# Designs tried in a protein design chat: VH-VL binders against Thymidylate kinase (dtmk-1). Part 31

Target 1, 218 residues: Thymidylate kinase (dtmk-1), of Caenorhabditis elegans (q22018)
Amino acid sequence: MATDQKRGLLIVFEGLDRSGKSTQAKRLVESINKKSTESGDASSSPSAVLQAFPDRSSSIGKLIDQYLRKEIDMDEHALHLLFSADRFSKNQMIRDNIAKGIDVICDRYCYSGVAYSLAKGLPEQWVRSSDVGLPKPDAVLFFDVSPEVAAQRGGFGEERLETATIQQKVAAVMPTLRDDAYWKTVNADGDLDSVEKNVFRIYENLDREKPFESLEKI
Below, E stands for the ipSAE of ESMFold2; O stands for the ipSAE of OpenDDE; V2 stands for 0.75 times the mean of E and O plus 0.25 times the DockQ between their complexes.

## First folded at step 13 (VH-VL; framework fv_benmelstobart)

Design w2 (from w1 with light chain Y94F; at its last look DockQ between E and O 0.90; V2 from the best seeds 0.86)
Fold by ESMFold2, look of step 13:
Structure w2 (fold): chain C 218 residues (1-218), chain A 120 residues (1-120), chain B 107 residues (1-107)
Amino acid sequence: as target 1 above (218 residues)
Amino acid sequence: QITLKESGPTLVKPTQTLTLTCTVSGFSLSSYGVNWIRQPPGKALEWLGVIYSGGSTNYNAAFMSRLTITKDNSKNQVVLTMNNMDPVDTATYYCARKGYYGWGDYFDYWGQGTLVTVSS
Amino acid sequence: DIQMTQSPSSLSASVGDRVTITCKASQDIYDYVAWYQQKPGKAPKLLIYDASNLETGVPDRFSGSGYGTDFTFTISSLQPEDIATYFCQQHNNFPWTFGQGTKLEIK
């Protein structure tokens, strides 16, 4: 069926709010699907899909959404586990798409979940353990933006995790999650078109012959 | 201030094992990979291998059977072990930090290097 | 392995001259080439990555260009402190490989 097709890639986009990360994730998915259509691929399925975390439309994601919009409170441990559960609720969908040769572009992943919980002071080993077993990304594109450029892009939003204080703590924690064997740092200070070109070159050069694995640690 | 410094023996006999330690400062081994590169006298640089911030390694196939790279993040040390040394392995050995941006390994900070002579 | 072939092996130039060094890759490496300066008895110093991106603190008289297989490194106005050997290095795929170097002298 899919014997002659190369597997899809799991590519994770991480970065602080206002890093341009979400825009770039959408652009990459659009570029992959546009080029696939131009190549004459007869498949009705897209060649890439976007998966944002949390998925605010799911049952789990609706609870997370209520928390983020300040409509409910919950224990920080419970919140951490709900974010993790939201990711695991997509586990099989991700693996199925990869097996079909469909690229999965995630806008945030477990690295956001871990970074925010560590920034809140939750126990490190506990925080890092809950996402073990998720599909391992072929690459994590980390969008690194200077504070000066981030400030020019606008203020932070009104949601619970969007304050400047939390973002500063997350920025301090996120580098401790880096594994530069497969994390690729993207200089996000440039204009959106130049960043998009760099992102696409990274995407083109990723190795589809490497085994698709599960995370053993974070 | 980012620094790397190689230390270890400067004279090794043929067939013996070379152990070099790279001590780093100004950055964390939990965030940056470290590569080993050597330069035989008067010759081009040769990449030996890398240990990435997450602990995975990759080795140049020409040396892979003799080469091990390990690290201790808490001591800021990366250790190169190279078995079965031969006079052709005489070179200055460098450790170097993997660059922060983009694709692949380029080396933004280098140690001063240590000359290792293999002679009986 | 990706071979990087550097030209010339050595050159002499006067202060103020424009100096050009080339590297050819044995296969397409996009723009994933770095350039290093190595002074006698010293470690290499990164000048450029991704063919044209200057490393922080590198003077803008240094530049690089190229895509695919053909790459150039240029010193727009040679200074006395630029006496060194210069190397290219591909960072597209394992193993990371270097050009043989170009020894630059001031005449």
Scores: ipSAE 0.838, ipTM 0.917, lowest interface PAE 0.5, mean pLDDT 91
Fold by OpenDDE, look of step 13:
Structure w2 (fold): chain C 218 residues (1-218), chain A 120 residues (1-120), chain B 107 residues (1-107)
Amino acid sequence: as target 1 above (218 residues)
Amino acid sequence: QITLKESGPTLVKPTQTLTLTCTVSGFSLSSYGVNWIRQPPGKALEWLGVIYSGGSTNYNAAFMSRLTITKDNSKNQVVLTMNNMDPVDTATYYCARKGYYGWGDYFDYWGQGTLVTVSS
Amino acid sequence: DIQMTQSPSSLSASVGDRVTITCKASQDIYDYVAWYQQKPGKAPKLLIYDASNLETGVPDRFSGSGYGTDFTFTISSLQPEDIATYFCQQHNNFPWTFGQGTKLEIK
């Protein structure tokens, strides 16, 4: 009798640059895996993997990385499609892990891609169509950080898309992509430990018995 | 300014269907979910259901069979339809916006409410 | 469904008094509790969410605490305008549920 093994969760971290989402995504993965190890029963405790988008180690991600580092120029449409392709390249991996009961934690996902492209003025219908069919997240943790706090965090401005103008436009677009059925807004102005605790509580409340779905729209 | 306003009949006969409309301003229905909550006179609040920004709905199981919530983003309207009304359904009905932060639905903005009386 | 047991059902206090209302959940709901103020003939007003987060514009004499199953709402110094019924609400699991309310009066 196939022990109804609970599926893994797809959790996506979204937010502006310097929102702390990457740090928290890593912490979540570490916490999940630590608990799994301590329980001694690998079959009963979830494990997690971290997937960043873009995957800068992949062939597609390397091209994107070159663009972001201002090493090459690229048509905005092509760039958008590359980001989509990068995500789709991990489609099977995500689905396989979920089926095995492994949680997939994503640092950025399709919403960032759509938001940036819309902010650049690309056609809305076209931009929102390219990622249709990707796995639907069980939760989107949107890190909402105040501009004042973000500005205090170092490293801003090194990459092509790290400009105040672009970030402001993206900030304005992101809320329009929100589905508050599964979007959870996290106040990212708090200290790291408080935010981590909040993220973990959200994680623990997610329902693993719900059907795993694909994105039908963005 | 964020506002919600309930409108519809204030008197419904038993077995008839109640239709209430919540008109919102100051925010977009494409960004925020709207909940329906009722309160019988002198009693506690009861959550009925929600329609989220993406259009998905969730209902209190106690009302699932007779409750429908729809919306038109372009009109800034959310509609509650409740079938087979009974005098026990007499209550002030509120629409309320889903809170922005955190897990679950708490309600940060409310309409003024509309008293619906079910009577023959 | 998660039951929220609120106490007391009614309370009378003097201006300037410290007022405490409690809410007990039937199961662990972390810190996912909201508190509302409802004045007669008016809609509820959100005061606190996530057990202790004060909503924007709410006076700091209002506060909340708790984690797990036991939650507390406090008015540090009762004001005449605070006459109302107060409700707790859990926002941890569907369906969302409310406490039965506490009617607060001033002596």
Scores: ipSAE 0.857, ipTM 0.926, lowest interface PAE 0.5, mean pLDDT 94
ESMFold2 (binder alone), look of step 13: mean pLDDT 94; pTM 0.950

Design w3 (from w1 with heavy chain S31T; at its last look DockQ between E and O 0.93; V2 from the best seeds 0.87)
Fold by OpenDDE, look of step 13:
Structure w3 (fold): chain C 218 residues (1-218), chain A 120 residues (1-120), chain B 107 residues (1-107)
Amino acid sequence: as target 1 above (218 residues)
Amino acid sequence: QITLKESGPTLVKPTQTLTLTCTVSGFSLSTYGVNWIRQPPGKALEWLGVIYSGGSTNYNAAFMSRLTITKDNSKNQVVLTMNNMDPVDTATYYCARKGYYGWGDYFDYWGQGTLVTVSS
Amino acid sequence: DIQMTQSPSSLSASVGDRVTITCKASQDIYDYVAWYQQKPGKAPKLLIYDASNLETGVPDRFSGSGYGTDFTFTISSLQPEDIATYFCQQHNNYPWTFGQGTKLEIK
């Protein structure tokens, strides 16, 4: 009797810089994997992998990283396409893991890419088209942080896109990309543990029996 | 200011189709989902369905066979169509905006509601 | 469907009294409960979401608590303007469901 193995979930963390999304994404993965090991039944408990975008360890990601570190300049169109290519380079990995029942947790996804490019003034139809065909997330956890809280968090301003102007523009654009059918807005002003608990509750409520789909539009 | 307003017929004959329009202002339908909820006189609230910002819909199974929700983002309008109306469907019908934070749908802004009477 | 059993169905209290309304869910819904106030002839107004989060603009005399299946709504000091019917609502699973309501009157 083919134990109808439930598929894995694709969960995407989105938000502005210093929203705490990266920390929470990592914590979620750790929590999922910890539970899996404790249950002793690897077949019954989900495991998770963390995927950051851009993948700065990949060939494409390295080019992006050079740009972000202000080591090289790049046409904005080219940059946009590189981000898309970076995501597509992981397309099969994501799909394979999902098929195996492994959860894929993404630190940033196509929405950041689109938001940044739109904020830079690139054509909307073009920008929204490049990521069509990627796996559709089961949930987008959008970390909404107040500017005041974000400003208190250190490390801002080291990378090319970490400017107040860019962040403000991205903040204005990001909500326009929202599909509140699967976008879940997380108040990121709270303490780390409270936010973690909230994220985990959302995770536990996700439906693994829904068909896994591809993005038809952004 | 965020507002929702229901409009449409207040009297429907049995077996006829009800069409209600929710006109919204102060926010974009491309950003927020809109729910339909009804309340029979003196009774509890009943959720009917939702159309999300991306255009997808979800319906209460009790009404799925006769309920359709559509929207036009450019007109800031959401339309509810319910077929085969019965006197039991007499209620105040509300459109309400989906809350911004967290899991699931709670309703942070409501229209004033429109009383729909189903009678011969 | 998740059933939300609200109690009491009606209550009368004096100005300044502490008022408590309870809602019990038929299954574990974490903290995904909202509370509404509905005045006669008006639409419901959101007071609380996620069991304990006060909606913007709502007076702090209103509060909520609970996790799992048992939830409580409290008015710390009842005011004349608080005369209304109050509803709980679960926002954990489709379809969204409401409690039967509690009609609150002032003595």
Scores: ipSAE 0.875, ipTM 0.933, lowest interface PAE 0.5, mean pLDDT 94
Fold by ESMFold2, look of step 13:
Structure w3 (fold): chain C 218 residues (1-218), chain A 120 residues (1-120), chain B 107 residues (1-107)
Amino acid sequence: as target 1 above (218 residues)
Amino acid sequence: QITLKESGPTLVKPTQTLTLTCTVSGFSLSTYGVNWIRQPPGKALEWLGVIYSGGSTNYNAAFMSRLTITKDNSKNQVVLTMNNMDPVDTATYYCARKGYYGWGDYFDYWGQGTLVTVSS
Amino acid sequence: DIQMTQSPSSLSASVGDRVTITCKASQDIYDYVAWYQQKPGKAPKLLIYDASNLETGVPDRFSGSGYGTDFTFTISSLQPEDIATYFCQQHNNYPWTFGQGTKLEIK
């Protein structure tokens, strides 16, 4: 078609386990695609796609998955680099979708990778450097949930990174990664429907006219 | 206790450059953006600009040719520089912290303000 | 620029009265309105953001509502300490803009 189509948005969902972020990421993708169908979009392509990190189905992601399920051990530096490689393995897919006008909704991104590695005690400058060059999000929706509400939502976690101790350390380090030019904090203590409405308002108001950029620092 | 405090000259001559320093306590400039807002005597508040936690800035187009906002995270200081002052720039100048939740900039903590008079 | 037009400019009410102040935006701003209280010689104090979210520590007699272009701020039962000028502010898009204020006085 000869008309100028606006670019897609890269929107990243971050937050601690049991913050509701994964549910909200799925709901946002569903809402975007539902509204596209209701508007009579003739294209068979979706208007939004969900990308979880790590992608446990890829070759890199299967190795990460084995670690998370306690099937293998590995050096923590190697693990950090595998998480980063997993994200870069999707670099071109993200950029291609954005160029086509397709929104990309990421469930976790480099901020999770950095936060968990810092929580493990890895060197800060080394940890922050590996993801430089990834696509810069148009927004990071950080799901802020009180410990009391998080406890009510979840049971005991089975994977390596789901302990209360690691989650507390991640919560302490996440503020150091914040850039409130494009990080939007979502109060996740409310009911899921009210949070969903807030998320969708943020989505609707994002500026598709600004240039799509790469991360220069984290 | 979260505080912001504006400091600098209270009297500036026309054409001179104003420099104001906002000193913050109880929060980190690496986590929160800081905005500058002014209030001319008896008039509505005017937003001047912001420096975000990551260091990027945005300025009101009405002032952007004259305005620079910088910061030093280690000193807990945000600095407003405004060139070529004019008597119409007489106002109380505030620094204010960007709110934590939601969209856009609203201001959850304010400094007490400093009156700057521009007069011969 | 988004203009915020506040009404009324001045309001006189008795202790215990319900007080209502409105703001109208020149374009759709969703619910991205904040409300401030400013007492003489003081900086504004945030009361409400996102049209209806009460800031921590603000008494529950203060409330807000609205969506789109028309917004309402309410004091359900006026107290003597509520005497101030009240401002709305849109936080939808740059530049952030303020209403001209409503001066609230005791009868």
Scores: ipSAE 0.835, ipTM 0.915, lowest interface PAE 0.6, mean pLDDT 91
ESMFold2 (binder alone), look of step 13: mean pLDDT 94; pTM 0.952

Design w4 (from w1 with heavy chain G102N; at its last fold request DockQ between E and O 0.89; V2 from the best seeds 0.89)
Fold by ESMFold2, fold request of step 14:
Structure w4 (fold): chain C 218 residues (1-218), chain A 120 residues (1-120), chain B 107 residues (1-107)
Amino acid sequence: as target 1 above (218 residues)
Amino acid sequence: QITLKESGPTLVKPTQTLTLTCTVSGFSLSSYGVNWIRQPPGKALEWLGVIYSGGSTNYNAAFMSRLTITKDNSKNQVVLTMNNMDPVDTATYYCARKGYYNWGDYFDYWGQGTLVTVSS
Amino acid sequence: DIQMTQSPSSLSASVGDRVTITCKASQDIYDYVAWYQQKPGKAPKLLIYDASNLETGVPDRFSGSGYGTDFTFTISSLQPEDIATYFCQQHNNYPWTFGQGTKLEIK
């Protein structure tokens, strides 16, 4: 009675602003879906989907968007929980796609949420606990970019979390979340095409035979 | 700056349990996995197992029944325990740090190694 | 297990020579090969990962290439300090496995 369908992969893209991770997440989804179409797959569903966090189109995400655009203020603890709720609002969608053999590529995930809240000085144990129970990524692709290359890619935007100060604090915190059993560090200093090739090699080598799990800790 | 050092007994008797400690400096065990590798005299290197930065482990199936790797992040120590030692287990034992980039485990920093002799 | 077969097992060359060592994997491992140098009485030192990526601080006379099953390690101009045993290692899948080594001697 066990299914013979191979499951999808949950792949999380993390990295600082100006690391190129969002571009690479889009490229990976496009590449997976292009190869599926070229192989003659007639399925009406895609082989991969992109999920950005926060999802600014949802009711939870619209409130987060207002905060980020400086239209409202809120307590930092409330904000942390709102980001976590945004991720959990997609919990079942992620699990359903994985069960159907559809890869889910997340542009940011709980590691961003934890890193930003730790950078703000919120209590570590509390911050790390709220996302426990989310689907565990098969891989976290962490896009590591040197300060020199990041500076060449342009300035920060206007949103609340896009300042150089917060980004520096997040950069200091993010390595403390690393679990190199499934985090894969990508050298993001290369050109977009070379980074894309590296990302696709990592993707192709991921093991679909491992059980799909839930996070027990962050 | 980055160092790993193996310590423990250099002589054990057959059937005894070997315990080796890898003490690390210059990096955090909460950020990098540490592997154990051995080299029998005159033979190729042989991977034993790993403990990853998050605490999960993986072992070479040939040793899985006798091998345990644990760590204490606050002490900067990774501990190898290998039961029921046999003279064939005589080797230099190394701990090594998992490389930072891309895929799989390659080993960017190694300890100096410790020779463990198993004899009656 | 993925077997890594090195050739040659031993090699003698002069300072300035181009030295080539090969490693063959028993199955496709993409480019996930590392190369190590082990000088007499010392621990191995990582030179190359991902078949061709030079580790920080490694001189550019060392290089690597290959994809799939066939991999090559080259010293473009042999130096006296390069006397060592060299190992390949696959890092594609568990268990991580090593070639038997190539002992490089200076004439």
Scores: ipSAE 0.854, ipTM 0.922, lowest interface PAE 0.5, mean pLDDT 91
Fold by OpenDDE, fold request of step 14:
Structure w4 (fold): chain C 218 residues (1-218), chain A 120 residues (1-120), chain B 107 residues (1-107)
Amino acid sequence: as target 1 above (218 residues)
Amino acid sequence: QITLKESGPTLVKPTQTLTLTCTVSGFSLSSYGVNWIRQPPGKALEWLGVIYSGGSTNYNAAFMSRLTITKDNSKNQVVLTMNNMDPVDTATYYCARKGYYNWGDYFDYWGQGTLVTVSS
Amino acid sequence: DIQMTQSPSSLSASVGDRVTITCKASQDIYDYVAWYQQKPGKAPKLLIYDASNLETGVPDRFSGSGYGTDFTFTISSLQPEDIATYFCQQHNNYPWTFGQGTKLEIK
């Protein structure tokens, strides 16, 4: 009798640069795994893995990284497709982990890819089509940070896409991608601990009984 | 300025179908879900259902069999259809926008409401 | 369905008084509670969400607190314009449910 093992959750962190999403994604993974270890029962408490996009350690991710570091130039269409390829390269991994009851936490996903490409003026239908078929997140945690707070956070401007102009355009596009059935907007202006608590509450409320789906549209 | 406005018949006969339209302004239906809530005279508020920005819907189980919510993003309109109306369904009907932050639906902007009377 | 038991059903207070309304949820709903003000013949107005977050544009005399099952709405100094019915609402689980309301009058 197939022990009705609850599936893992796919949770995606999205937001502008310096929104704190990466930090919070890591914290969530750590929190989940800590709880799992303490319970001693994998059936009662899931474990989690972190997946960042792009995966800068992969062959595709390295090429993307070179672009982001301004080491190479690339056609915007090619870049968009590389980002999509990077995500699809992890498709099986995500699905396998979910099937095993392991939560997959993603630092950025297809929505960032679409938002940046649209901000750059690429064709909308084309941009929105490349990631169709990827696993559909159970939740998108969109970190909404004010420009003032983001500007106070160090390290801005080092990468190609870390410009005020690009960030503003992306910020304007991102809401158009939102499906507020599973997008959860997190106020990212708060302190780290407060935000972490909010994220965890959202995590705890997610439904593991819902069928795992693929993205039919973006 | 964000606005929602309910429109439709204010008088419905028993067993007939109610159709209400919510017209929104100041925001896009592609970005925000819209909920329907009703309030019988002198009574508490009752949530009926929602249509989210992506087009998915969720209904109160008490009304699921006779309630449908649809939308046209290009027209900025959300439509509520409720079948087999009964005098007990007499209430002020509101459309309301889904709140922006965190979990669940709270309602940050409301229409003025429209009183629907079900009577022979 | 989650029941929101609101208390009291009616309240009379003087201008300048501190007013407190409570809602009790039938189950743990974290901090996912909203509070609304409804004046006669008008639609509800959002005052508080997530138990304690003040909606933009709402006076700071309004506040909320609570976590789990017990929630409190407070007006620190009652003003004449605050005459209304107040409702709590849980936004943790479908279906979304409201309290029965508290009618607030000024003496």
Scores: ipSAE 0.917, ipTM 0.950, lowest interface PAE 0.4, mean pLDDT 95
ESMFold2, look of step 13: ipSAE 0.831; ipTM 0.914
ESMFold2 (binder alone), look of step 13: mean pLDDT 93; pTM 0.948
OpenDDE, look of step 13: ipSAE 0.884; ipTM 0.933
ESMFold2, fold request of step 14: ipSAE 0.851, 0.848; ipTM 0.922, 0.920
ESMFold2 (binder alone), fold request of step 14: mean pLDDT 93, 93, 93; pTM 0.947, 0.947, 0.944
OpenDDE, fold request of step 14: ipSAE 0.917, 0.917; ipTM 0.950, 0.950

